# VH-VL binders against q8rwq4r167to367: the designs that were tried, part 9

Target 1, 201 residues: q8rwq4r167to367
Amino acid sequence: LALEDIDGSPSFLEKALQFIEKYGTKIEGILRQSADVEEVERRVQEYEQGKTEFTFDEDPHVVGDCIKHVLRELPSSPVSASCCTALLEAYRIESKEARISSLRSAIAETFPEPNRRLLQRILKMMHTISSHSHENRMNPNAVAACMAPLLLRPLLAGECDLEDDFDGGEDNSAQLLAAANAANNAQAIITVLLEDYGSIF

## First folded at step 22 (VH-VL)

Design b42
Fold by ESMFold2, look of step 22:
Structure b42 (fold): chain C 201 residues (1-201), chain A 123 residues (1-123), chain B 108 residues (1-108)
Amino acid sequence: as target 1 above (201 residues)
Amino acid sequence: QVQLVQSGAEVKKPGASVKVSCKASGYTFTENWMHWVRQAPGQGLEWMGVIDPSGGLTYYAQKFKGRVTLTRDTSTSTVYMELSSLRSEDTAVYYCAKDWDLEDYYPQYFDYWGQGTTVTVSS
Amino acid sequence: EIVLTQSPGTLSLSPGERATLSCRASQSVDSSYLAWYQQKPGQAPRLLIYYASDRAEGIPDRFSGSGSGTDFTLTISRLEPEDFAVYYCQQYGQWPLTFGGGTKVEIK
């Protein structure tokens, strides 16, 4: 379980999420601004050596990048290709109320429970950050832009567009356009999930 | 910390080519796309195209397709824009520009711009 | 292709006044993928606003953006001497990326 160690205690990821929820809300550009790559790698290595506790004086930008590192290194995407397809289909519904209802249903019916729990937990941290946008300048759009690539990896990889846009035999110039469209869709989907978090989960 | 430094002004005759460089520093060059935007004297901004420096993939606005070529050299963190068959209408300031430094995401608004390179085409 | 029409072309105002700049899109700009830039003579554009209403880093609170769909607004609540410049909107909801024609804010 990505959120718990085998003994039921909070994992490194869960602890980092808690740190950001507590200490990240007043940090300008949290989740957006990168920390030094070598500092992030060092902190992750300290975790691997058994140092899984964060102290209040740690740099929130480093902890935020630790979260991104863990999500990037998960054995499978938090949202699988079939789940991304379900979210994209639900998102394309133009009526706002029907869209929210369809997103809720897709998550409830399509997601395996561990994946649903993980997505919900990460979105909770993101929602907390975005609710303090007057202090940290990270509104839902900005937070979604930073995190959607890590949450919806199959969508950005072209594995769930309902058609073969990333076929290796296709036009090379079309690949950048498809990537740009996928990135916009991923950001938009996560933004809706953040803005309507309570209705969806 | 992020900087985009472009090559100097060029004066060309119609029919010639120009190659403008844009050297990037202060970030990982291959993580972000690089766009090119031009501005004719006293006029607005016009998007020309984009390159992904990691693989060299490009996309060109239809108006410039066939005349513009974007390339990069990852060893020097430099993007090049070449415009061929120059006309007097190509007289402009040419900018390289990049998105916010976000890994794996391309928001396509430009928070970093080069200083601009003036290309003058006259007979 | 999304055409962005800015109005007015020129806005003549005094320091301390409120400036209101309009950008209208030929079709809806999904998720408010709309940015605003400031450009002074001889300089590259400077990002002010993205996602229609989010201030870029270092941009003072007197700059604000609003709008959705096809109608977007940049507001400067109290003009400072350094704010007299040309302002451009840009959409990034679809390719080709396009810019408005600009609004010049000049001293009256």
Scores: ipSAE 0.508, ipTM 0.797, lowest interface PAE 2.3, mean pLDDT 88
Fold by ESMFold2, fold request of step 24:
Structure b42 (fold): chain C 201 residues (1-201), chain A 123 residues (1-123), chain B 108 residues (1-108)
Amino acid sequence: as target 1 above (201 residues)
Amino acid sequence: QVQLVQSGAEVKKPGASVKVSCKASGYTFTENWMHWVRQAPGQGLEWMGVIDPSGGLTYYAQKFKGRVTLTRDTSTSTVYMELSSLRSEDTAVYYCAKDWDLEDYYPQYFDYWGQGTTVTVSS
Amino acid sequence: EIVLTQSPGTLSLSPGERATLSCRASQSVDSSYLAWYQQKPGQAPRLLIYYASDRAEGIPDRFSGSGSGTDFTLTISRLEPEDFAVYYCQQYGQWPLTFGGGTKVEIK
């Protein structure tokens, strides 16, 4: 399970999420500003070699990139292709109240429990960061932009887009346009889930 | 630190072509799209098109389709914009521009701009 | 194609005054995919605002954006000497990407 080690103790991901919730809220550009890739890899290695706790003096940007690294390396997206499709359909509802209700229903009805738990946990950290945007300058849109590609990978890959799909290999312009639309949709979906976290979960 | 450095000013005659380079540094070149925007003297900004450097896929604004070609060289992290059949109204400053230095994300607003390349078309 | 119309064309103000710049879209810009840029003579544009209201990194708090749908506003709460420039809005909700015609904020 992504949030727990085999013995039921908090995983590296869960500990990193807790660190960001506690020490990342006042850090300008948290989750957006990149850390050195080699330092991130080294920190992951250090955990595997026994440094299993984050200390208050660690660089929050490194810890934030550790979260992204773990999510990127998961064998499958936190949100599967069919779950992305359900979210897309719900998101396209024009009325805000109906959209939120439909998103809540889609998550409750289509997500396997481990995937729902993981998504909810990551969104909780993101919500905490965006709630301190006056200090860290990370409004919900910005936090969603940083995290949506990692959470909704099938949507970015074109595996759950419900618009008339462009025929692959027929037109180079059609491929880029589809990718641009998918990126916007992914960011917008995560923004709504984040802004209305309490109503959806 | 992300940096976009463009080639120098060009003076061309009508009917000629121009090729402007944009050398990128400070990020993984193939992970972000590169856009081109021009600005005629005393005028506003006009989007010309975009290239994905990883595969070379492009999209061009209708006004420029058939005259503009975007290419890239991944070994030098450089994007090229070529505009053919130049006219006097193509006199402008040409900018390359890109989004955040963020993996697999294309927000399509531009927080990094090249310094601009002035292209003057006159007889 | 989404046409962005900025008004006023020129805004003549003194330092310390509030500037209010309008950008109106010919169609709804869903999810508020709208950015604002500042441009000074001889320089490339500088990103100020994205997602209609989110301030870009390093941009002072006196700059704020608002609006949704077809009507967007950039506000500079107290003009500083360095704020006299041309301002452009840009939508990125659909291709082709388009910019407004600009609003010049000049010293009165």
Scores: ipSAE 0.515, ipTM 0.797, lowest interface PAE 2.3, mean pLDDT 88
Fold by ESMFold2 at other seeds, fold request of step 24:
Structure b42 (fold): chain C 201 residues (1-201), chain A 123 residues (1-123), chain B 108 residues (1-108)
Amino acid sequence: as target 1 above (201 residues)
Amino acid sequence: QVQLVQSGAEVKKPGASVKVSCKASGYTFTENWMHWVRQAPGQGLEWMGVIDPSGGLTYYAQKFKGRVTLTRDTSTSTVYMELSSLRSEDTAVYYCAKDWDLEDYYPQYFDYWGQGTTVTVSS
Amino acid sequence: EIVLTQSPGTLSLSPGERATLSCRASQSVDSSYLAWYQQKPGQAPRLLIYYASDRAEGIPDRFSGSGSGTDFTLTISRLEPEDFAVYYCQQYGQWPLTFGGGTKVEIK
């Protein structure tokens, strides 16, 4: 599973999440600022070659991009298309209390257990970072903007349920508009999950 | 050190066209969308449209459809805005602007602006 | 199209006073998708606030944003001489992107 190796020990992803929770909270722009691409790729290779532990002196921006790299490379999205649809439907509920309740229900009752556990784990790291926003300048909106595309891939890919009856634009501008709307929805959903983390999980 | 540098002021007659350039530096040009906003003298700001430089896809505000064309040249990291069939009410400062410098997400508020290009349409 | 109406059109105040600027949307805007800009004569706009309440890089603590739905507010807690300018709100929840008409904050 994504958080554990076959022997039950923490995976690369889990170790990177723990590193960010411990060493990333005071780092300005953590999860937002890109690291050196060559360093990130090398660090991933080093893990595959046996360097399975992060040391305290590693650059948190590199480790943060390792997390993003692993999430991009997962064989399936952390949140499936049907689960993205469930989250979007719950998010659209106007009453704040009913919306939080519906989000909690969708996550607890609709998600396959591995997906729910993965989402909750990543959100825990994100919540920890955003709770130190005075130090790192990464409030919930900013953390959600950085991570939502990686968590809700089917929404960004246009794979969620739409009653959309047909292509309305007739030109390629419909694609750009759809991308903008999906990005806003993904960011907004993750922001609510972060801001109400304790109520949802 | 993101910079957006626009071409110089232009004076045009009604019915002509104008092409304003916006040269970007300090970031990966193809990874952020570029927007165009204008401001008539003594007036507020008006969004004209947006281009995704990676594939050249565009979206134009309805008011400007048929008159505005956004293009880009990825080899020079430059976006061009062309406005045709100019009228006196097109007299304005034209800005290029980009969203937050974030490779995987494209919020549509503008942290970086060009210096502005004054286009004056006068007969 | 979401129309943003700013009020007042002009706000005449003295340095040290609190300024309260209103932006009202013609339909609900997710409170995450509203920005505020400052513009001085001859300059491009400067981003102050995004996501309705988050300060942009380098913006002093005296600037704060609030609001949700259709009603948004920019507050300058204690006006400094450099704060006399025109302020615009902008929504980015739906295309076309739209701006308010502006509020000019001027010295009384």
Scores: ipSAE 0.473, ipTM 0.792, lowest interface PAE 2.7, mean pLDDT 87
Fold by ESMFold2 at other seeds, look of step 23:
Structure b42 (fold): chain C 201 residues (1-201), chain A 123 residues (1-123), chain B 108 residues (1-108)
Amino acid sequence: as target 1 above (201 residues)
Amino acid sequence: QVQLVQSGAEVKKPGASVKVSCKASGYTFTENWMHWVRQAPGQGLEWMGVIDPSGGLTYYAQKFKGRVTLTRDTSTSTVYMELSSLRSEDTAVYYCAKDWDLEDYYPQYFDYWGQGTTVTVSS
Amino acid sequence: EIVLTQSPGTLSLSPGERATLSCRASQSVDSSYLAWYQQKPGQAPRLLIYYASDRAEGIPDRFSGSGSGTDFTLTISRLEPEDFAVYYCQQYGQWPLTFGGGTKVEIK
């Protein structure tokens, strides 16, 4: 379980999320500014070897990158391919109110419970950070841009029932266009989930 | 920190080709796409196309397809734009441009620009 | 292809005045994928605004962007001498990427 250890206590990921919610709200560029890769790797190893708690004086940028590291290393995306397809279909609805309702329904009805809990938990941290954008400079668009690739991996990989938009032996132009469209969609979906978090969750 | 340095000005005759270089530094060259934009004298900006330096994949605006070629050399962190069959209306300043804000490539606004390369095509 | 029409073509104002620049798209620009640039003579463009309203790093708070759909606005609340330049909007919601024709802000 990504958020809980076997004994029901908070996992490394959950503790890191709590740290960022408590100590990251006033940190300029939190979740966007990278820390030293070797420091992040060392901190993860220290946790695995017994340093199970974060202390208040740890660098929030290192903790934020620990969150990203864990999400990258998950054996499957927090949002599966079928769930990405459901979110994309709901997002395409032009009416704002209907779109929000459809996003809420997609999450409540199509996500397996562990994936829904994980997504909601990560979005809660992101929403908390973006609610303090006046100090940390991380508005919903910025937070979404940093995190959408980690949350919606199947969409960026082209696995969400997207038709091949092009065929015909271009200089692989169709691949770049598809990648650009997928990236725009992923960031836009996460932005809506953040901006309307209370209505969706 | 991020810096894009372009090759110097060129004077060409109609029908010739030009190859402009853009050397990148201050970031991991293969992590971001590189775009090319031109600006004719006294005119606005015109997007020409884009290259992904990691694999060399390209996309060209329809107006330039068949005349423009984007390539890269990952060992020197350099992108090249070659424009063939030059005409007088190709006289412009040519820019390379990118966004370094994210490791991902989906933002397509340009935070970093080369200094520009003036290409003059005259009979 | 999305055509961006900027107005006015030229805006003649004095330092300290408020500038309002318009950019209208021929089609809706999804998710407000619209950026604004400043360009001074002999220089490359400088990013001011992205996602229609988000200020780029290091851009003074006198620059603000707004709008959605087809109608977008750049506002400079109090013009400084260094703000007299040409301003371009750019959409990135679909390829080809396109720019507006520019608005020149010049000293009256």
Scores: ipSAE 0.488, ipTM 0.786, lowest interface PAE 2.6, mean pLDDT 87

## First folded at step 23 (VH-VL)

Design c51
Fold by ESMFold2 at other seeds, fold request of step 24:
Order: C-alpha cells, then sequence, then structure tokens
Structure c51 (fold): chain C 201 residues (1-201), chain A 123 residues (1-123), chain B 108 residues (1-108)
C-alpha cells in the first residue's frame, strides 16, 4: 500500500504528506520550488537506512520533492488510463453541478479502492496547501499545475481520449501540441477536484 | 536559480541568416521546453516557436515556419534559434523564455526570460 | 488563432491612482489560461499574473487580475513610481501562443 507499510504503520509517502500539511502551509512556493536532486535522493536513502522520521527542521522543499519522487517511481499511475478517460469525459460536462456529480461518480465507479484512497490522500495535502494561499502563494490552479502530471500520467502519455490527428502528420510538431493540450486538461481536472474536494472526496 | 544567457547583438544584411544562442543553467535542461519570442522596435511581443530539449522536437508559429530552426546541444545546455532569409522587418530583440523548472510541466506562460539579443538587418 | 485586444493603448495617470487595463479575446480562453506581463524599456518582460488571477512570486498585492472567457482585467490599485511601464496579456489556451498589443501606463 502506498500510504502504509506491511505492518500498518505510515509509509514514507504518508509521513512526507503529513510533514507538508504541518510545516509547508506558510512556505512560499511550496510544491513549486525544486530542491536539489541529490539531496532528495539522499533523504530517500536515509529513510531506507533507518531515519524513519522527518524532523521539524528539515527543508519543506526537499520533503515536497520526496513526495514527487515517490509518485514518479510508482510502478503504476495513481490514476489508470481508463480512469483518466472517465475523468476527462466527466470534466467536459458544462453544468458545474453535473460536472462535480459526474466526477464523483467516475471516481466511485471506475477506481480500484487503493487508487481512490491514494488520490484522495494526495488531494487532501494539496487542498490544505491551497487553503493557505494567502501565505504560500499556491492557489488551487498552481498546486494542480505542479501535481497533475504525476497523478494523471496516462493523460500526459497520450493514452486517453484526446484529439490526435497524428496519422497523417507531416512533422513531429503535433506531438508537442498534443502534450500541451494534455497538460492543460490534466491541470484543469485536478483544479476542479481541489476546489470541490469536500463534495467529491 | 534559473538563468538564461543569450549571445550578443548581431548586425546582418538582407538575405543572410542569424543564429542566436541561449545558455540555460540552474535546472535540468532537458526537463523543460524553451520558447522564442521577438519584439520589433516599438512593437509588441510575438511568439516564434518552441523546442523540447530532451528529444529536439519543435513547433513553429506559421509566420516563421520555413525560415526558423530551433536546435539544442544538451552537452552545453544551449538552445539555438536560426532565422534565415533575413529582411529589414526581422530587426528585433529576440528572447528565449521558459515556464517553471518542474519536470513534466508545460503551462506555456513565461516566468524566465533571457536578457534579449538585438538583431539588426540593414543593407 | 486567438487575437487579444488590449485597451486602452495608453493610460496617463499619476502615482497613487488606480489603473484598469483590459484584454479581450476573439474567442473564449478555456480555464482562464491567461497571463499578464510588465515590461520596462530595455528589459525583458516580467510575469505578473497567471491563470487570469494568480500573482507570480514576489509580485505585490496591488496587482490583481480578474475575468474569464473573453474579458480579462489587470488592476493596479495604487500606482507606484516603478509601475509606469507597458503591460501585455498573453493566452496559453491554444497554439499559437499570442500576446495583446500592450497598454502603456505613463506618468501624467
Amino acid sequence: as target 1 above (201 residues)
Amino acid sequence: QVQLVQSGAEVKKPGASVKVSCKASGYTFTENWMHWVRQAPGQGLEWMGVIDPSGGLTYYAQKFKGRVTLTRDTSTSTVYMELSSLRSEDTAVYYCAKDWDLEDYYPQWFDYWGQGTTVTVSS
Amino acid sequence: EIVLTQSPGTLSLSPGERATLSCRASQSVDSSYLAWYQQKPGQAPRLLIYYASDRAEGIPDRFSGSGSGTDFTLTISRLEPEDFAVYYCQQYGQWPLTFGGGTKVEIK
């Protein structure tokens, strides 16, 4: 389980999420500002070697990048390709109330429980950060932009229902355009999930 | 800190080509796209195109397609913009610009800009 | 392509006054994918606002953005001497990326 070790204790990811919820809320640019890649790798290795707690004096930007590192290294995407397609279809509904209802239903009906719980847990941390945007300058749009590529990997990989006129393309520029559109869609979907977190869970 | 340092001013004759460099530092060069934007004297901003440094894929605005070429050298973390068949209307300041320094993030607004390179085309 | 029309072309104002700059798109800009930039003579543009209303890092809270769809506004609540510059809007909802023609805010 991504959030728990085999004995039921909190995993590295869960502990990092808790750290950010507690110590990241007042940090300008949290989840946006990068830490040094070698520091992040060292911290992950230190955990594996027995340093199993984050201390209050650790750099929140390093811990934020630890979260991203773990999500990037998961063997399967937090949201599968079929689930990304379901979210994209629900997102396109024009009525705000119908859209929220459809997103909630898509999550309840298409997500395996472990994946739904992981998504909900990460969104909870993100929601906490964005609720302190007056201090950290990370509004829902910005938090979603930083995290959506890690959560909706299949959408970014072109595995979902996107406009793809590649079959007759005369150059490779269609790939960049498709990537730009996918990134916008991923960010927009996650923003709605954040802004209406309590209604969606 | 992200830095984009461009090559110096150029003076060219009509029909020539110019190649402007943009050296990036302070982030992983191959993880973010690099855009080019120009500004003619007394004019607004005009997007020219974009390159993904990881594989060298490009997209060019239609106005410049066929005359502009974007390339990169990953060993020096440098992007190059070449504009051919120059004419007096190409006199402008040319900027490289990028989005945030996050992996897999393509928001397409520009938080980081080079200092600009003045290209003057005169006969 | 999406054409952005900024108005007015020039605002002549005094320090301490409120500046209101308009940007209108020829078609809807989805999810408010709109940014604002400040540019001073001889300098590169500086990002002020993204997602129509989110302030970039280090931007004072006297700058605010609003709007959606086709109509967007940049407001400077009380002009400071350093705010006299040219302001551009830019959309990133679709390619080609496009900029508005600019609004020059100058001292009266």
Scores: ipSAE 0.607, ipTM 0.835, lowest interface PAE 1.7, mean pLDDT 88
Fold by ESMFold2 at other seeds, last read:
Structure c51 (fold): chain C 201 residues (1-201), chain A 123 residues (1-123), chain B 108 residues (1-108)
Amino acid sequence: as target 1 above (201 residues)
Amino acid sequence: QVQLVQSGAEVKKPGASVKVSCKASGYTFTENWMHWVRQAPGQGLEWMGVIDPSGGLTYYAQKFKGRVTLTRDTSTSTVYMELSSLRSEDTAVYYCAKDWDLEDYYPQWFDYWGQGTTVTVSS
Amino acid sequence: EIVLTQSPGTLSLSPGERATLSCRASQSVDSSYLAWYQQKPGQAPRLLIYYASDRAEGIPDRFSGSGSGTDFTLTISRLEPEDFAVYYCQQYGQWPLTFGGGTKVEIK
C-alpha cells in the first residue's frame, strides 16, 4: 500500500511523486539538492494531521526529500535481497541487449507485484526528471546516484553479492572496497533501468 | 557551502614525517569519505587513499602502504594525512578532496578540493 | 590497476578553435566511470565531467565528454581565453583510483 491509502486514494508518496513530475522538471538539481531534515519531517507530520494536498508554491526540494524520507522509513526494503540478487546477476551480463532482456525478465518473473509496482512507479518519476535534463541538469546517471541507495538497500548492505562473502580473512580495507563496489553497482543498475525504461517496463 | 581548508606549507628533511590537516565545514562530516591526492612539481595527480570519518576505516594505494596514515577527529571535523620516511620524491602539493554531499553514497570523483598543502623535502 | 594514457601531451591552439583531448584506459572502465578535470597554475583541479559525458554543476556547454569502454574524449567546442589549462581524466570504476598524465592546452 505504499502508493495508496486504505480507501484506495493516492498516498502521501504518490502525491509527492505527482508533484515532482509536475513541478520538478525545471528545477536545477532536483532530487540531488537536500532540504533541511526538520522541515521535511514537519511537512510529513502536517500531512498526517490534515494538510493532504501539496500546493504549487511548496519548495520542490522539500517534496523531493519527502519522497526519500518515506522510502528510507519503509519497514522493509523496496527491493528485497533476492530481487537485488536477481538484478545484479542480470546486470552483470556483458551484452547490452542480453542484459536489458535479462533485467526485464528478472523484474517480470521474480518481483512480487507490490514491489514491482512500487519500483516502476518511482522509476517513472525519475525517468520524467531525467527526460528534462537540459533544464534541471539531472541526467539519468545523476538521478540514479541520488536514488539507488534507497531502492537497492540490500545490495549496499552486502546481502546479495554472490562473488565475495568476506567471512574468512576479512580486513577493514576490504570493507571500504566492497562498499565502493556496491555503490557503483547500485547506481549502474538503476541507470540502465532509466535509460531503457520503455524497453524494460 | 562545503569548504575544505588545509594546513600551511611545510619544509622537511629526508627521513622525517609530515602531518597535513584538512578541516571540513558546510556538511555533515561523518557522512562522506575523504580522499587524498598529491601532485609533484610539473607532474600529474596521484591518488593516495581514502578514509571513512564515521568509523575511521581506511584504504591506501599500494605505493603508499606502510608510509601513509589517515586519521580523523570528528569533534573538529578534521582529517589528517601523515606521510613518514620522507624522500625528495615526496615533494608535492597534497590535496584533500571529496565527492557530492550525499548521505551514504560514495562516488569517487572529486567535486570539492582543499586549497593544497605544499610539502618540500630537502636537505 | 587501470592505467590512463592521455594524448596529446600538449595541444597548441588559438582561441576560438575546437580542442579534442583523448584518454585511453588499459582495460574497460565499467559504466563509463570516468571524470575530467581542469587545472590552472596554483589552483586545485576543477571537476568538469563525470560519468564520461555529464557536465558538473556550473560547467559551460562548450565542454562535452564522450566515449565508453577504453576510449574517452573531452571536447571544448570553442576555446575561450580561460580554457588554456591542463586537463586530467580520472577513472573510478576500480581501486586504486587513477588519473591520466594530463594534456596541456596552450596558446599557439
Scores: ipSAE 0.625, ipTM 0.837, lowest interface PAE 1.6, mean pLDDT 88
Fold by ESMFold2 at other seeds, look of step 23:
Structure c51 (fold): chain C 201 residues (1-201), chain A 123 residues (1-123), chain B 108 residues (1-108)
Amino acid sequence: as target 1 above (201 residues)
Amino acid sequence: QVQLVQSGAEVKKPGASVKVSCKASGYTFTENWMHWVRQAPGQGLEWMGVIDPSGGLTYYAQKFKGRVTLTRDTSTSTVYMELSSLRSEDTAVYYCAKDWDLEDYYPQWFDYWGQGTTVTVSS
Amino acid sequence: EIVLTQSPGTLSLSPGERATLSCRASQSVDSSYLAWYQQKPGQAPRLLIYYASDRAEGIPDRFSGSGSGTDFTLTISRLEPEDFAVYYCQQYGQWPLTFGGGTKVEIK
């Protein structure tokens, strides 16, 4: 499981999430500002070689990108294609109260337990960061924009699009429009999950 | 530092074409889309279209379809906008603009703009 | 296409006053996909607000955005001398991307 090592102790990902929750809340642009790719990979390697704890003096932007690196390298998306489709269907409900209820139900009924735990855990970190937006300038929309592509990979890849809502022609310009719509939908879904976190989880 | 540097002002006759360049630096050129927006003198902003520089895919606003062509050169990190069959109402400042500097995300608001290129079409 | 109508066309105010700028969409803008820009003569537009209410990086707290659906507002709580400019709204909920006609905020 991405949050635990074999012996049940906290994984690299879980420790990085805890670090960001503790030290990232007052960092301007946290989760948005990129760190150097090679520095991130080096930090991952240092963990594998025995540096198993983050210290308070580490750069939060590097740790944030370690989180993104681990999520990108997972063998399967935190949210599968069928789960993305369920979230998209629930999101399209016009009534806010019914939408929140349907999102909660989709997560409870269609997500395998490990994937639900992982999503909820990552959203908890994101919720903590967005709760300090006055200091870090990362409100729910901004945090969702940074993280949605990593959480909803199948949606961005076009693997869970709803057929009755997309009937455009097959040409090169239609691909850009579809990509723009998928990005908007992914960001919007994650934003609702963040803004109504307590009602959904 | 993200920078978008456009080519210099152009004066053209009706019926001619113009090609404006936009050289990008400070980010990975192929991982963000580039938009073009124009502004006639004393008027508002008008979106013309967008290019994905990774594969050269484009989308044009219907008003400009058939007259505008967006291309790119990945070796120089440069986007080109060519507008053909120029008319006097094409007199405007032409901007290249890009969205948030995040990989794999396309929010379509523009926080980086070129300095603008004035194109004047006169008899 | 979504037509954005800004009002008033011109807003004549003094420094220190509150400015309220309106942007009305011809149809609902989903998830508040709306941005605001400031433009001064001879300059490119500058992003102020995205997602209807989120301030761009480096934008002072006196700028705030609000609204949803078809009605959006940019508020400048206390005008500073550097705030006299033209302001545009832009929607990105559907293509073609469209801008409002602008509101000029000028010194009375």
Scores: ipSAE 0.519, ipTM 0.800, lowest interface PAE 2.3, mean pLDDT 88
Fold by ESMFold2, last read:
Structure c51 (fold): chain C 201 residues (1-201), chain A 123 residues (1-123), chain B 108 residues (1-108)
Amino acid sequence: as target 1 above (201 residues)
Amino acid sequence: QVQLVQSGAEVKKPGASVKVSCKASGYTFTENWMHWVRQAPGQGLEWMGVIDPSGGLTYYAQKFKGRVTLTRDTSTSTVYMELSSLRSEDTAVYYCAKDWDLEDYYPQWFDYWGQGTTVTVSS
Amino acid sequence: EIVLTQSPGTLSLSPGERATLSCRASQSVDSSYLAWYQQKPGQAPRLLIYYASDRAEGIPDRFSGSGSGTDFTLTISRLEPEDFAVYYCQQYGQWPLTFGGGTKVEIK
């Protein structure tokens, strides 16, 4: 689906992920530094019109933003609301070993297979980037910060019912505090998935 | 290139109000929160509150609740901080500050700062 | 509210020396949500470190952060003339956001 075109060949997203894995590892601030929005839109349009392949001389920051653009435009979040709830519950387990085990179980047992494959594929690219942090300065925390909002949208949108302690009050400041907590939780969950990638996938 | 440019220094009497502006450029103004932090002479930093420019929602630190008001004007990409009922201890440099320019992720550290606005409250 | 206590208050050193700055939190800071800033006289603070140990963009390798829970450290491995400044820690694990009182690193 998101990783394959209808004819079974690699999709635009898969090709962009491969490009970043090959050419992005040595680029300082990869996935963090934004490209010109108009350049990103032009590159996406070029692919749609002629399926022009990425070449070695393309700007990795543009390709990274193509990945983000595609993820934003997906008709449904890579991780559904119920899956976000499962990940949040697992993350809040204090014991590191139990937390990792619960995250693995949630992904294996709760995620529809296409969503699990998509998440795992994106995390593989992210893990590759963070493994070269001595060159690109993108440690797991930083890569997670850049990508978590795109992966865990239902959590940021307040669509996860568990652990939502917002009551029926109309306090606008409570909404902003809840959003701040959700953003921290999303980043922290993705960081654990990256740091323990081999144990979880 | 993110820039935050603040209004100039102010001298006020006790009991007055002050309104400091912070004009943002180099990013999508409505996608990121804006924080306000102050620093009294020779003292450390103190967080005052935050505004989400997209809808104007605010959160104020308890110490300033009731005296501080944050607003924004999306047509000029400007945030305003108003502090009322000024006291001598409100003499400080006031900063606007923001996190990374990432959509829908607000890590709440401050990568970008305005140049600061000195507010002096004296009788 | 999480209170951050920095020590020492002043650190007098020569260029080329190693600086070690401490920040202690009154309660655990989840997921190492701690940042470090440098502030020179008359200037706004500049972000050095986030997530306790990650260097901000453009920050040289001589700056490093470490620690977790309640105890955090900023290390400058070899002081340069431009490093004489005040350094602040900040937590962002809960609101209100809070800063430490600062450590002034000055030339001996």
Scores: ipSAE 0.642, ipTM 0.846, lowest interface PAE 1.3, mean pLDDT 88

